VHH binders against Serine/threonine-protein kinase mug51 (mug51). Designs and how they scored, part 6

Target 1, 306 residues: Serine/threonine-protein kinase mug51 (mug51), of Schizosaccharomyces pombe (q9p7q6)
Amino acid sequence: MPALLKINKKKNGQTKIDRLFSKRRKTSLAIEKNHSKASMCTGQSPLNIISYNVPPLIVLRNKTIRNSIEVLVEEMFRDIQMRQQTNVLVAQCPRMIVETQLIGLFQSNYTSVAEELEQSIRTGDIRRLYLNRSDKFCGESCLILRPEFDKLFTYYLCKFKDQEHIYTLIFKLHKLLIENPLPSYTSEELKFNWEERRLLISMGFLILAGTDSYGISLPNLGIFTHILRNSRNDLSNYLKKRPYREVIESSLYNRNVSVACKKKNEAFFGWKFRLCDAIGAGLVDSFMTTCGRAFRLTKKGLEMKF

## First folded at step 5 (VHH; framework vhh_gocatamig_d2)

Design s62 (from c3 with D33G L99Y)
Fold by ESMFold2-Fast, scan of step 5:
Structure s62 (fold): chain B 306 residues (1-306), chain A 123 residues (1-123)
Amino acid sequence: as target 1 above (306 residues)
Amino acid sequence: EVQLVESGGGLVQPGGSLTLSCAASGFTFSYYGLAWYRQAPGKKRELVAGITYGGDTVYMDSVKGRFTISRDNAKNSVYLQMNSLRAEDTAVYYCATDYGYSSSWYEGYFDLWGQGTLVTVSS
């Protein structure tokens, strides 16, 4: 319910995304003005800016929301080395995206995509998932396609197949979510008693979003949030070391995912996956130069702490 | 081979202290949450303390302020420092991880368990 969602700012993905989208537009405009002034006054900018209107980072043959999520999911681990593909974190990570990536992918065209997304959520083709509370995580909501969502529920049903009470609870929840897809649920809409709701919260399938408002989650989202945090930190640290915190796109790909890993067996998302997220979150801005697309760390990106 | 090996259990007088250790092998420890559970005779197994891969902690009410859970990722180890021990702390203590699901403390997700270490608090 809209009134309940307004009360739950930290659990409301739409409110958070709307703020991020607005901030990104304002930040990009401010950077454009500041960069133009600096270049005009000093003549010391290392990159010759042609335009702040950039083509999409990923060229989509089909611009539907479903295809956009599919393509982003394909980018999740595309750039990793063969040895890291057998990493348990990579193998166990849910195949899904953060909503900021759609903002970063579509940029100024996101409003039309947002409407299609809400329709797809209402039909159950796409689910919005809310991440379990993490004091050090910048993103709180994710998008998952129905087949992957069903696959993850099937995993938990198989895990608890010999525990009738737990199995029945998970089965009934999955059935309810498929038959009545909503962005959030009241206790009346869930039709579970108090003990059942408490157990589902304890298991990580529900989060309490308000007095009588529940969001949907999954128990294994911690792996996704861990890789996302590592990916953002890695990108930010790389850009901080660049002159004027700017880099040409070709230089990023030329580094062949050979980013300094601080720990043996760390996992990072692919460059396009990371860049869509960072742009959508307002951490990085993009612009065109005589040498192609370039990226710059924003003030928000500099202030980010992980 | 993936395993958890526990140590540090034993007999201690009321008011005494013990440190339990849990050493992990065969997996990247730093990415998993670890929990200490205990089971006293005739009672259900209960969560004593948990620590996430990020270092956030959880404690049961009866041990809060007396027990401290910590991790050392370089040593692939988790520790439970137990102070001001009471007779009711007598139990077999188990180290556990979900080996892929570090975001929930629900017991049913914990796939990998240690053998258990006996802690006896008696005069």
Scores: ipSAE 0.224, ipTM 0.642, lowest interface PAE 4.2, mean pLDDT 77

Design s7 (from c3 with Y31W)
Fold by ESMFold2-Fast, scan of step 5:
Structure s7 (fold): chain B 306 residues (1-306), chain A 123 residues (1-123)
Amino acid sequence: as target 1 above (306 residues)
Amino acid sequence: EVQLVESGGGLVQPGGSLTLSCAASGFTFSWYDLAWYRQAPGKKRELVAGITYGGDTVYMDSVKGRFTISRDNAKNSVYLQMNSLRAEDTAVYYCATDLGYSSSWYEGYFDLWGQGTLVTVSS
């Protein structure tokens, strides 16, 4: 509640800032009437920076964690045109988010919602999933809503319906996770023997997070990880080629349609989904220009390779 | 046609070397994890080595330091370099991938398999 009140006050302040920026932009355009809007927005390097106080990428009417995840999930494949063969990956990709996207979405206000997130995990409304620790996503976590989590377990139960031992193991795990939602589990809390836990780890349902500490994962997270890796790599490589490693937001949207049509074998997330991740992960900084929002590749983003 | 084709198997003396190749066609090779499994007579199939789409590798304990898995996305191929071969390495070797993207080396997820190539290590 106190955190929600702070967010509302900031939104009112942001509205006043937006009015000031609108007024400044009109005044600047009037004074610089000899320059075209395109020249001012795309022809200048470095870009003309007004402020680092940037409007949210997505405006939320309800600032709950659940609604934030729902809105981000809607952005996963928005405005992307894809070849038919790429649609198989999209259809099979779990509908979930990376936790960095909440950092990117809320920015300086993230700490005010972190407690709500932990409470939602403890009630089981949201499950935290862990990505493969053997790659460059080591330590990253994903968030999935309960209905999607249940849907994915149903998929694996169906896949192993004719293998009684495996089916029973997955069924018992799902039941336990729903009846006792925890951010992590001890061997005592899981109530599986050593062989069963080892099999669940090999199948990608559990990860060993520490001494007698298990995190939850899902086998099909590889699709999500692949698209995330491609999305981060594409954004980073594009920005590396731009003057001063800067771009205005509209240029990214125009490129998205072109890339999705020409790269027959590559899937990418929607731009707002990708930008929330890139900002939250510290790969990209955002700032306001006379011609709108712009992005710059950070040192961390420059050094990353996938 | 979606397929994997292995080559490079043969008879070799203990301590010798072989390179197995697996050529993929009909799918976007660079997006998928590739694995080498082996099966000796009377034994269950076991994972020898795996390589992710990102290039990370995994190896069975008994082959670590002796075998190297690699991939060439431009050639749609995966390789298994086998050094210091032992009699216990005698098996049919299979190249495999999971078109369902389970991102797990659990054998039950793998749905596309090659025909296999026989490796015999004998003195």
Scores: ipSAE 0.435, ipTM 0.718, lowest interface PAE 2.3, mean pLDDT 79

Design s8 (from c3 with S30E)
Fold by ESMFold2-Fast, scan of step 5:
Structure s8 (fold): chain B 306 residues (1-306), chain A 123 residues (1-123)
Amino acid sequence: as target 1 above (306 residues)
Amino acid sequence: EVQLVESGGGLVQPGGSLTLSCAASGFTFEYYDLAWYRQAPGKKRELVAGITYGGDTVYMDSVKGRFTISRDNAKNSVYLQMNSLRAEDTAVYYCATDLGYSSSWYEGYFDLWGQGTLVTVSS
């Protein structure tokens, strides 16, 4: 899907540019504009900024793409008090990331990392998945490691073990995807007839990405997108209510426990997972203060609806 | 207990209307997709209508414009309003949800089903 890859690269570049321009780069002081901003932010003083050079949210022992995804996945449910119902959702949630999290993790160094990611996708060690049930996540790509990808296919093979036709279809698809790792597939490359392709689309394994172009998806991505949407809304709504839409990192982590106690039937991702996503998507800016790392909701973050 | 309880089935004349209701309990209703399936005599079970937790709807071609699916999260209920009923709509109607979040209306993913309610269109 060259057109979708081109759109994603352009969107990534725009997000990076937006992050740069949303930072507090004061070349001169304008009292009237500062007063206008202060009025908008309820008249409290903003956090004291000492640097825009922010250390990584997660310190990586190994800076490979594989290790980066593994570490982000470890952060998915860290520091969260889970209730009975959310534990079921957690157990069923695919272990994967949004590509924006890699952008947020590596920031200005992402261009070098992006080349390694493309190589890993070509070898099939990492798979790019497409979200197909919600227009609210249109254009976002998800990344999954091969062991988790294979585990999810194994789950569906087991689920349909007594339905020969469905089992054979899923088995053949998985084998094809492993033997021929491509970013997208034509009908000729898939070697499935129209009825089989229709069924795979209805089951959520394929999406129509263009004229005779199919992207890979997974049926249980709904759990991941549900938790991601809730996590983004929680972060955005919290920051909207903060003075100057700013928060110190340590205060944010303390809130995680409090929120989990109040919203016992809802699942949220861990803070570092969320923050890498928010930074990479341009929803949040990060900066250093005398009291440590802080975050501020951007204009894009204010306007985003899910 | 986790369950779906259906009501509203019955005998109706061609061209008539009927409303099916499905009451849910034992799970966080507002976060799940709900579907109405039917099984007509001599046919396989098929999706009639679906509604996502976000409120988006899907309908089979033969019922578009005649049937309306809706949900009431405050009442933990999903409804199927059936208008301009035809003999071909005669079937057992099932309410179903996918607790596994498969993000698909494929029947095989639905793991919680009501017992079914009979709709007969004749006379």
Scores: ipSAE 0.385, ipTM 0.697, lowest interface PAE 2.6, mean pLDDT 79

Design s9 (from c3 with Y53W)
Fold by ESMFold2-Fast, scan of step 5:
Structure s9 (fold): chain B 306 residues (1-306), chain A 123 residues (1-123)
Amino acid sequence: as target 1 above (306 residues)
Amino acid sequence: EVQLVESGGGLVQPGGSLTLSCAASGFTFSYYDLAWYRQAPGKKRELVAGITWGGDTVYMDSVKGRFTISRDNAKNSVYLQMNSLRAEDTAVYYCATDLGYSSSWYEGYFDLWGQGTLVTVSS
C-alpha cells in the first residue's frame, strides 16, 4: 500500500516546491508577456527599442542542460576568483548556480530547458537545493552537479567522523538521495523518525516544503542567500538612480561606472550573472536598442523589499 | 591567535538587565556568523541568539522580545543585551563562531568557543 500511496501523492498532489516551480514557469511566461506588452507601448524611454527578443547574455554551445550548467558554473567561479581574490568566502562557496540565473539566461526557451532539467534531477545527475535563511525558506533554489554534491557530503562526513550518531545519519541520508533521487520526499520515503528529521532540518540538510514534504538543502547555502539578496538590492538601487531606470550594456564595461553596487569589484557575482538572476526573478527586463542590449528595472524590481 | 573572549556575566535580580560582550581576534570577524549559547546545570547547551555576517538575527522563542544580539565589526565584538531576566535564564553563556561557514545554527558546526561567562538570576 505505501508504494501506491506514494505514486498517487507524487502524481496527483503538488508539494510547496512543485507549486513554487510552477509559479516560476508562469513568471517566465509573464516576463515574455511583459516584453510583448512593453514593446507595444509608446513609452518615454530614452532608448529606441527594436525588440524584446534578446540574444543570451552568455553564449553556450552545449547540447545538454547538464553540460550547460557545468560551463556556467566554471565561468561564474572563474570570474568570482579573479575579482574576489581576498574574499575568504570564495573557498567555502559551493560550485553551483542559482536557478534564476538559468531562467534569466534561457528566458523564452526555459520551458524546454525545465523539462530536460527535471529529467536530469530524477536521474540524480543534477540536484535542486533549496535556499534557507536560518530557519526560513526564502523561495529560491540552486542547481548542483552530482560530483560537487557528493564532495560536500564527504566534507560533512569527515567533519562528523568521530560522532557516530551524526555520521550515521548523514551517511544514510546521502545514500538515500543517491539511490532514490526525487524532487521532494515524504517522511515515509526518507525512512527517518521524527527526531532524526528534525535534526537534519536543524543541521540544514532538509527543509520542510509542505505537510509531510521535505526538500533537500545544504548547511552552507546560507552564503548564497545573503549574496543573492545583496546582489538584487545593489542592482535595484543602481538602476533606480539611472535615467528612466535603464542602462545600456556597453556602459557596464566602462571602468568609471559601477554595476549592482557602488564598487563593482566588491560584487560577489559578476554583472552578467547578476543580470541573469534579476531577469529570471522578474526584477529586470532586457531589450535590444539601436545602441545594443539594454536593461530596465521592472515594477516588481522597483517594489522589491529586503 | 584565534580566540573569543567573553565578559559581562554576574548576579542580577529577576526583572533586571545585563549586557554580555564577546571580543574576537585572529580571524576576519566581519565574514563570520556569531552565536550566543547557554548551558544550565544538568541541561544540554542551547542556542540563545545568533547574528549572521549579513546582520540577520535569530532568537530562541523564550528570549524573543527580551534579548537583543548585535555586532560591531569595527570593534570585532558581538553583544547580548538581556532584559527582563528570569530565574530560568541562569546559565553559563558562551560566544561561538563557525569558521567553516556552515550557515546553520546547529551546535556541532561551531568550532571556536569562548570560555563562558556565568549569569545568575536570583533574589
Scores: ipSAE 0.403, ipTM 0.751, lowest interface PAE 3.6, mean pLDDT 80

